VHH binders against EKC/KEOPS complex subunit cgi121 (cgi121). Designs and how they scored, part 49

Target 1, 174 residues: EKC/KEOPS complex subunit cgi121 (cgi121), of Schizosaccharomyces pombe (q9p7j3)
Amino acid sequence: MILPLFPETQVHVFVYENVSNCAAIHEQLISQNPIYDYAFLDAATILYKKQVYSAIIRALEDRRDEQMKTKTIHSEVILSLSPKTEISSAFRQFSMTKKSKNIVVVKIDSKLTEEEEFERLDKLVEGNRVEFSDEELQKLIDFKVLKKNYKLDPSTLENPLASILSSIALRGYS
Short names: E, the ipSAE of ESMFold2; O, the ipSAE of OpenDDE; V2, 0.75 times the mean of E and O plus 0.25 times the DockQ between their complexes.

## First folded at step 7 (VHH)

Design qf1 (from qe15 with S102L; framework vhh_6qgx_2; at its last look DockQ between E and O 0.78; V2 from the best seeds 0.00; counts 0 for: pae E 2.9 > 2)
Fold by OpenDDE, look of step 7:
Structure qf1 (fold): chain B 174 residues (1-174), chain A 123 residues (1-123)
Amino acid sequence: as target 1 above (174 residues)
Amino acid sequence: QVQLVESGGGLVQAGGSLRLSCAASGFTFSDYAMAWFRRAPGKEREFVAAITYSGDSTFYTDSVKGRFTISRDHAKNTVSLQMNSLRPEDTAVYYCAAGYSLDYWTPRAYDYWGQGTRVTVSA
C-alpha cells in the first residue's frame, strides 16, 4: 500500500484474530528482536481503517519533519494513535499486550510486497488473518476501551471517527 | 509515592570503576523496564543502558558497550550500573528511570526518574 503523500514509503497493514501467541510476540518486542519490526496494535482499540491510516500519516509526517517523539517509526505510529502526549500512556493504551487476542499489525518502510510481507508475518503470528476493513475491525473493537482511550461521550459517539481523527490530529495542541 | 534513589557516584580516575545503584519504591518494580541516563555538562540527557522488566535483555549506547553493565535485583527492587574503564567523557549526572518496555532510548518514554548521582572521571 502506498499513501498519496508518501509515495516512496510502502505500508502494509494486517489484522489477526484469535491470536494464541501474543505473549510470545510481546516478549520478542520487548527484547527488540529486529524480526518483529512492526507496530503491533491491540485490535480492541481500533475501530476504523482511517484511524490506523491517520496514525500512520501522523507518524510519517513527524518523521518527515524530524519531529518524531519516539525512537522508531513503528513506535511513533503507536504514539500517534493516542490523544495523549505521554508516550508510555500511548503504548499502554494501544500496543498489543500479552493478553491480547486480536491484533492489527503495521509495517512501514517495507521492502516486500504485501503478499511477501504477509508470508513473513504469518510465521510470527499464530492466528487467523482477516480483512483490514471497518467491518472486521468493528467485530474486534472493545467500545469501553475505545471510549476510555479517546474520552468519547454520548455526543461524540454519534460520529466516533471524527472525534478519533481530531484527537490524533490535535495531539499536543490542547 | 514513587521514588528512585541513585547512589554510588563520585570522583574516579580514568580507567577506574564505579558501581551505581538505584533503589526503587512506590510502584510494581517487576512491571517496569529500568534504565540509566546521563547528562554531561552542556549536553542533553542521553541514554546509557536499559534492562527489560524480566532482566532477560539489556541495551547499551555504543560508547559504553563492553565497559558498562546494567543489572537488576527484583528482591531488592534495585537496578545497578557497573561502570568499568571509565573515561573523562563519561563524566555526567547519572539518572535512574523506570518505564514501559517498548522504547528504551527515549527519555520521555519513562514514567519515573531519580534525582541523579554525579560521576566525575578525571584524566
Scores: ipSAE 0.631, ipTM 0.832, lowest interface PAE 1.0, mean pLDDT 95
Fold by ESMFold2, look of step 7:
Structure qf1 (fold): chain B 174 residues (1-174), chain A 123 residues (1-123)
Amino acid sequence: as target 1 above (174 residues)
Amino acid sequence: QVQLVESGGGLVQAGGSLRLSCAASGFTFSDYAMAWFRRAPGKEREFVAAITYSGDSTFYTDSVKGRFTISRDHAKNTVSLQMNSLRPEDTAVYYCAAGYSLDYWTPRAYDYWGQGTRVTVSA
């Protein structure tokens, strides 16, 4: 997919449920294996497509403006999901862990079609691909985690989109 | 109370060796990547070496590859930096750091820092 503000940047997002090999994937990520150059997110932290796209856009804006805080665009996406600027906190809150069960996988700067990227990813992830949609994400979210990550009041938790997007947009301001 | 305490710094002649050590306490050592950074007088901190939480992978800045070796001891909660073939440009305060991200190279990715140990390499 092409984002209007970044017409030269191909982005793909995949969602997997019931992933059995997160520990193996995690080992490859910590060793910096370039085959695993994706952002691997814990789906328990993601409720909306717009949440992911807003983080991608923020990361791409920071790259364009030479304001990235992390070494890779995929790490920058993970940071950009966080309302805070601390890199370790963002990884602790949003990144896939050895214990994750469901994941969202982001590829930025892909040179492949969505189907071709999926075929590559299919070799790496042992789980069931589902549609990247608000409906599927809602089935995988942990609302206690979402509330904690974005400091949501119980009254806003039913429709938290605006609060979450504001947190992403205002990260590091004031 | 988190503590990282470096030791092993000192004065050494060019071509010589030093071994730095960092004792960690107050956190779950085995969950953290460990790194060494250095700060030369008048310069900013720069990445030297990192080791993954498991110890299975290591990373080095180009200028120290082949000369420096990072290692960790999970039983003693220590990380070490063996520095061989030292050069005057290795002169710096060396800092031990612990972090919880996949970004091993950026100082702001590290949660905990030691006070540093000074290494001076004379010509």
Scores: ipSAE 0.398, ipTM 0.744, lowest interface PAE 2.9, mean pLDDT 90
ESMFold2 (binder alone), look of step 7: mean pLDDT 85; pTM 0.870

Design qf2 (from qe15 with S102M; framework vhh_6qgx_2; at its last look DockQ between E and O 0.87; V2 from the best seeds 0.00; counts 0 for: pae O 5.0 > 2)
Fold by OpenDDE, look of step 7:
Structure qf2 (fold): chain B 174 residues (1-174), chain A 123 residues (1-123)
Amino acid sequence: as target 1 above (174 residues)
Amino acid sequence: QVQLVESGGGLVQAGGSLRLSCAASGFTFSDYAMAWFRRAPGKEREFVAAITYSGDSTFYTDSVKGRFTISRDHAKNTVSLQMNSLRPEDTAVYYCAAGYSMDYWTPRAYDYWGQGTRVTVSA
């Protein structure tokens, strides 16, 4: 996948459900195993494709502008999902945990095709790949977590996407 | 209340050793990565070392690799920094930090900080 404003950057996004080895993946991530150079998100915190894209774009913009707050583009994606400026908070809010069951995996700067990247990632993730779509994400979301992460209330729940995107876009500008 | 209390700093001659310790309280210690940062006079705070929540992995800034060793004790809720072959450029206030992140190098990745302990290495 190519984003219009970043034509030189190839991005892939995958969704897995019923992942059995999140704890093992988490350990590899914490250990900074380069084989696991992805952004592993808890699917329970993701409701829309545009939410993920918005975070990716924000991260890429930060990198472009040399304003990244984290060390890697993938960690910046995680940060970019959060309305909070604290990196640790962002990771707690959106990053895959040892207890996660469903995940969204983002690869930035991929040198592989989507199919090739999938084959590579599929060796790391023990779960079922599902379509990266709003429909599938909606099945995996935890609304309690979503509401908490973005401080959604009854008024903003009428259009949660707008609120989420605003939170992502305006992070640090409150 | 969260508290990180550093100890073990002092004056030491070049080539000497010190062991810093940080006692943590007020949070679930085992859920957090622990790190040491330092701030030398006239310089910005910089990353020194970090250890994962499980203690299975450690990370170091290049200038201290082979000389410093970070470790943690879950039973005592402490993190330590063994500093060997100290150099004058290691002179700084050393801070203990706790965070929940896979990015260990960035200060903002850490939620809690100690007040610091001063390490002075004389030539």
Scores: ipSAE 0.020, ipTM 0.423, lowest interface PAE 5.0, mean pLDDT 92
Fold by ESMFold2, look of step 7:
Structure qf2 (fold): chain B 174 residues (1-174), chain A 123 residues (1-123)
Amino acid sequence: as target 1 above (174 residues)
Amino acid sequence: QVQLVESGGGLVQAGGSLRLSCAASGFTFSDYAMAWFRRAPGKEREFVAAITYSGDSTFYTDSVKGRFTISRDHAKNTVSLQMNSLRPEDTAVYYCAAGYSMDYWTPRAYDYWGQGTRVTVSA
């Protein structure tokens, strides 16, 4: 996928359900194994495709403007999901953990087609790929986690998209 | 209340050695990556070394590779930096830090910081 504002940057997003090896993946991420150079997100925290795209766009804008807060673009995506600027908080709230069951995986700066990237990723993840769609994401979300991560009150919880996207766009300025 | 307390700094001649230690309290030590950063006079903090929460992987800035060794002791809740073959360019205040992320190199990735310990390396 090519984002219109970033025509040189190929991005792929994959969703896996019922992942049995998150603990093993987590150890590889912690050790900085380069074949695991993706953003691994806990799907329990992701309700919308636009949530993920907005975080990717924010991370790419910060890279373009030389204002990234983290060392890698994939870490920056994780930070960009958070309404706050604290990197550790963003990882606690949005990153895949050893206990995660469903994940969203983002690759930025890919030189591969979606299917080629999937073939590589599928060797790493023991789970079932599902479509990256709002319909599938809504089956995997934990609304209690979503409410906590974005501090949503009952008045916004039925349609929280605008509040979430605003949090991503305005982090560090409001 | 989280505390990180560094010790072991001092004055040393070039080519000498020092061992820095950092005692951690007020958090679950085994959940956190630990790091050392340093700040030379008039400069920004720079990354020196980090160790994963398990202790299985370590990372170093290029200028210290082969000379410095980071380690952690889960029983004592301490992280150490063995500094060998010291050079005048290593002169700085050294800070211990704790963070919960996979970004080991960026100061903003660390939630907790010690007060620092001074290391001066004379020619």
Scores: ipSAE 0.355, ipTM 0.706, lowest interface PAE 3.1, mean pLDDT 90
ESMFold2 (binder alone), look of step 7: mean pLDDT 86; pTM 0.876

Design qf3 (from qe15 with S102F; framework vhh_6qgx_2; at its last look DockQ between E and O 0.80; V2 from the best seeds 0.00; counts 0 for: pae E 2.3 > 2)
Fold by ESMFold2, look of step 7:
Structure qf3 (fold): chain B 174 residues (1-174), chain A 123 residues (1-123)
Amino acid sequence: as target 1 above (174 residues)
Amino acid sequence: QVQLVESGGGLVQAGGSLRLSCAASGFTFSDYAMAWFRRAPGKEREFVAAITYSGDSTFYTDSVKGRFTISRDHAKNTVSLQMNSLRPEDTAVYYCAAGYSFDYWTPRAYDYWGQGTRVTVSA
């Protein structure tokens, strides 16, 4: 897909449930294998499509403005999900780990159609693809984790989107 | 307390060798990637070398490839930098760092830092 603000940048987002090989994928990410050049997110931390799109937009804005803090655009997406500026904290909180079961996978700067990118990704991920939709994401979220990551109190949990998006949009770097 | 303590720095002639060591304590060493950075006077820290938490992969800046070797010892909780064929341009304070991310090159990706050990390479 193409985001309106970035018409020359092809982005794809995939969701997998019941992934059996997160440990193997994690080792490839750790070793910087270029075949695994995606942002692999733990789906337990993602409640909304807009959460992911807001992080992608923030990362692309920072790249455009030469203000990226991480080495790659995909690591910048991981940072951009965080309400804080610490890179290690963002990775601990949002990145897929060896223990993850469900994942959201982001590809930025794809030269492929969604189906072509899926065919490449499907060779890497042993799990069941589901639709990237709020309906599917809500089945995979861990609300305890979401509340902790974004400092949500009980009154906010019925409408957490605004708080989450504000955290992503207003995060400062210094 | 978290501590990273570097040792092995000193004055050495060009073409010589030094081995830097970094002793880690106060955190779970096996969960962290380890790295060496260096800072010449008046310059920013620059990436030198990193090794993954498992030790399976290593990364080097281009100017040190083939001359420097990073290694880690999980039994001793140490990371080492073997520095061969030293050049005057290698003169810097060398810092040990520990971090939890896939971004090995960015200083801000590292949680813990040592005080540094001074390496001076004379012509």
Scores: ipSAE 0.477, ipTM 0.781, lowest interface PAE 2.3, mean pLDDT 90
Fold by OpenDDE, look of step 7:
Structure qf3 (fold): chain B 174 residues (1-174), chain A 123 residues (1-123)
Amino acid sequence: as target 1 above (174 residues)
Amino acid sequence: QVQLVESGGGLVQAGGSLRLSCAASGFTFSDYAMAWFRRAPGKEREFVAAITYSGDSTFYTDSVKGRFTISRDHAKNTVSLQMNSLRPEDTAVYYCAAGYSFDYWTPRAYDYWGQGTRVTVSA
């Protein structure tokens, strides 16, 4: 997909459920295997497509403005999901763990079509691809984790998207 | 209370060796990647080496590859930096750091820092 404000940057997002090899993937990430050059997110922490897009956009904006806080665009996406400025906190909050079962995978600066990228990624992830949609994400979300990550309360739960997007947008400005 | 305490610094002649050690306490050591950074006079803090939480992988800045070796001891909650073939440009205060991320090179990615140990390499 192409984002309107970043027409030269191709972005792909994939969702996998019932992933059996998250631990193996995690080890590859830790070892910085370039084949695993993606942002691997725990789906339990993602409720909306716009949440992911917002984080991607912010990361791209940070890169554009030479204001990235992390070394890679994918790590910046992870950071951008968080209302906190601490990188470690963002990773703890949103990154795939060895115990994850469902994941959202983001690829920035892809040189491949979505189909080609999927074929490549599908060799790395042992799980079932599902549609990247709010409906599917809603099935995978852990609301306890979501509430914790974004400090949602009964007043903000009526419109969690607004709260989430605000948290992402205003990170570092509170 | 989190604490990282570096040791092993000192004065050494060019071509010499030093072994730095960092003792960690106050956090789950096995969950964190450990790293060494250094700050030379008049320069910014720069990445030197990192080791994954498991110790299975290590990373180095180019200028120290082949000369420095990072290692960790889970039983003792320590991380070490063996520095061989030291050069005057290695002169710096060396800092131990602990982080919970895949970004090993970025100082901001590390949660905890030591006070540093001074390494001086004479020509």
Scores: ipSAE 0.320, ipTM 0.681, lowest interface PAE 1.9, mean pLDDT 93
ESMFold2 (binder alone), look of step 7: mean pLDDT 86; pTM 0.881

Design qf5 (from qe15 with S54K; framework vhh_6qgx_2; at its last look DockQ between E and O 0.63; V2 from the best seeds 0.00; counts 0 for: pae O 9.9 > 2)
Fold by ESMFold2, look of step 7:
Structure qf5 (fold): chain B 174 residues (1-174), chain A 123 residues (1-123)
Amino acid sequence: as target 1 above (174 residues)
Amino acid sequence: QVQLVESGGGLVQAGGSLRLSCAASGFTFSDYAMAWFRRAPGKEREFVAAITYKGDSTFYTDSVKGRFTISRDHAKNTVSLQMNSLRPEDTAVYYCAAGYSSDYWTPRAYDYWGQGTRVTVSA
């Protein structure tokens, strides 16, 4: 996929359910294994496709403007999902953990087609690929986690998308 | 209460060695990556070295590679920085830090910080 504002940047997003090896993947991420250079997100924190795309766009904007706060574009995506600027908090809240069951995986600056990238990723993830769609994401979300991560109250729960996207876009301005 | 306490700083001649130690308490030490940062007079904190929560990988800023060694001891809840072949430009306050992320290089990725121990390297 090509985002209109970043026409030279190829992005792929994959969703896996029932992943059995998150602990092994987590160890590789902690050790900075370059084969695992993706953003691995806990799907329990992701309700919308636009949530992920907005975080990707925010990370790319920060890279373009030389305002990245983390070492890699993929870690910047994780930070960009958070309404707060604290990197450790963003990782605690949105990153895949050893105990995660369902994940969203983002690859930025891919030199491969979606199918080629999937073939590589499928060797790393022991789980069932599902469509990256709002329908599938809704099956994997934990609304208690979503409410906590974005501080959603009853009034914002009726239209949580706008509140979530505003949090991503405005991080650091308040 | 979370506490990180550095020790081992002091005055040393160029070419000498020091070993810094950081005693950790008030959190589950084995769940955290540990790092050393330093702040020279008039400068911001800069990354020196980090070690993963399991201790199986280490990371260093280029200017200290081959001279400094980070290690951790889960039995004693300590992280250490062995500093060899010290240079005047290594003069700084050295801070121990603990964080829960895979971004080892960024100060803001660390939740807990020590008060620092001063290292002065004379020409």
Scores: ipSAE 0.242, ipTM 0.663, lowest interface PAE 4.7, mean pLDDT 90
Fold by OpenDDE, look of step 7:
Structure qf5 (fold): chain B 174 residues (1-174), chain A 123 residues (1-123)
Amino acid sequence: as target 1 above (174 residues)
Amino acid sequence: QVQLVESGGGLVQAGGSLRLSCAASGFTFSDYAMAWFRRAPGKEREFVAAITYKGDSTFYTDSVKGRFTISRDHAKNTVSLQMNSLRPEDTAVYYCAAGYSSDYWTPRAYDYWGQGTRVTVSA
């Protein structure tokens, strides 16, 4: 996948359900194993494709502008999902945990095709790949978590996407 | 209220040892990675060492590898830095930090900071 404003940056996004080895993946992330150079998100916190794209775009913009707050582009994606400026908060809100069952995996700066990247990632993730779509994400979302993460209320729940995107875009501009 | 309180700093001769301690309160200690940073006179704050939330992995800046050891005690909510074979270039104010991230090296990745403890190593 190529984003219009970043034509030289190849991005891949994958969704896995019923992942059995999140704890093992988490340990590899903690140890900063290079082969796990992805953004691993808890699918329970993701409702829209545009939410993920928005975070990716912001992370790429931050990198472009040399304003990254985190060490890696993938960690910046996680941060970019959050309306909060605290990195720890962002990771708590959106990052895959040892207890996660469904995950969204983002790869930025991929040198591989989507198929090749999938083959590589599929060796790391023990779960079922599903389509990266709003329909599939909706099946995996925890609305309680979503509401908490973005402070959604009855008025904003009518159009949660707008609220989410605003939160992402306006992080640090309260 | 979140609080990180460092202790153990002081004056020591080159080749000597110090043990720094950081007492944490006001947050779920076991959920956070802990780190030590230092700032030498006229220099920017730099990463020294970090330990994962579980305490089963540690990370060090190259200049302290083999000399410094970071550890944590979940029961006491403390993180420690054993500093051996100290050098004059280790002179700095040492800060304790807490964060929840795999980005251990970047100061901005840490949410909470102590006020620091001064370590002076004489030649």
Scores: ipSAE 0.006, ipTM 0.262, lowest interface PAE 9.9, mean pLDDT 91
ESMFold2 (binder alone), look of step 7: mean pLDDT 87; pTM 0.887

Design ye1 (from yd49 with A33S; framework vhh_7yz9_2; at its last look DockQ between E and O 0.91; V2 from the best seeds 0.00; counts 0 for: pae E 2.4 > 2)
Fold by ESMFold2, look of step 7:
Structure ye1 (fold): chain B 174 residues (1-174), chain A 120 residues (1-120)
Amino acid sequence: as target 1 above (174 residues)
Amino acid sequence: QWQLVESGGGLVQAGGSLRLSCTASGFTFSRYSMGWYRQTAGNEREWVALITKGGSTTYADSVKGRFTISRDNAKNTVYLQMNSLKPEDTAVYYCTARGYSKYYPTEDYWGQGTPVTVSS
């Protein structure tokens, strides 16, 4: 996929459920193995496609404007999901952990088609790929986690999209 | 005051071998995954090999079967054994220690590099 504001940047997003090897993937991420250069998110924290796209756009805008806070564009996506600026808390709240069961995986600056990138990623992840869609994400979300991460009150929990997108867009101004 | 010092580079004929060494000081070597990158003039550094804290190894496709990365934690040293060298392997080779905090990647440590020239 090409985002209109970033026409030179190819992005792919994949969703896996029932992942059995998150601990092994996490070990490779800690080692910064270049084969694992993706953003690995815990799907329990992601309710909407727009949530992920907004974080990607924010990360790309910060890279364009030389305002990145983290080492890589993929780590910047993880930070960009957070309503706060503190890097450690963003990773603690949104990144895949050794205990994760379902994940969302983002590749930015891909030189590959979606199918080619999937073939590479599928060698690394032991789980079932599902569609990147609001329908599938809704099955994987943990609403208790979502409420905590974005400080949602009861009325916004019924339709939290605007509140979440505002948190991502306004990070650092509240 | 940390250091990474590479050695073992030089001129070698195609088909030959070299052994690169990288000795670390000023940080807890055994807690870091170590890697080798290489760079030709006018290009970005490219990854060659990685060895994790636990000894697991990974290689770029272009060097698989020809290069071997290893480490000796008692000597704070990582090695790159380079066999069956090709002119395409000509580059400056850099040692790196991969930075990671408890939750996220941080800045790496880098050596100054050791040049390798493979003549045909």
Scores: ipSAE 0.440, ipTM 0.769, lowest interface PAE 2.4, mean pLDDT 90
Fold by OpenDDE, look of step 7:
Structure ye1 (fold): chain B 174 residues (1-174), chain A 120 residues (1-120)
Amino acid sequence: as target 1 above (174 residues)
Amino acid sequence: QWQLVESGGGLVQAGGSLRLSCTASGFTFSRYSMGWYRQTAGNEREWVALITKGGSTTYADSVKGRFTISRDNAKNTVYLQMNSLKPEDTAVYYCTARGYSKYYPTEDYWGQGTPVTVSS
């Protein structure tokens, strides 16, 4: 897909459930294997499509403004999901772990169609692809983790989207 | 400080073979993934091969079946066996150590490179 604010940047997002090889993927990530040039997110931490898109946009803005805090655009997406400025905290909060079961995978600057990218990614992930939608994400979310990551309280739990987006947008401004 | 020293480059005819070596110092070699890249003048550095600390290997499509990456932790050395060399393999080859914190990628470390020239 193409984001209106970044028409020259193609983005793809995939969701996998029941992934059996997260530990193997994690090993490749820590090795910085170029074949695994994606942002691998723990789906337990993602509730909305807009949450992911907001993080992507924030990362792209940081890159545009030469203000990236992390090494790669994909790592910047992970950082951008967090209300915290600490990179390590962001990765602990949102990045796929060895124990993850469900994941969201983001590709920035893709030169391929969605289908072509999926074919490449499908060779790396041993799981079931599901639709990237709020409905599917809601099935995979861990609300305890979500509440912790964004410090949600009873007043914001009714509609947490605004709080999440504000946290992403205003990271580093408080 | 981290240091990588490449060796083994040179002139070879098409179809020939070379074996590159990279010796590491200043860090715990066995804890890090190692890789080979190559670069020609005016072009970006191109990924060639990677070996994880666990010994898992991956290759660029252009070198699959011809190149083999390996490591010897006892010698703090990573190798690139290059067979069936082609003129398009001509480049300066660089060894890299993949930097990583507990949670996220950090800066990579590079050697000064070793030149490989494949004549037709």
Scores: ipSAE 0.528, ipTM 0.819, lowest interface PAE 0.9, mean pLDDT 94
ESMFold2 (binder alone), look of step 7: mean pLDDT 82; pTM 0.823

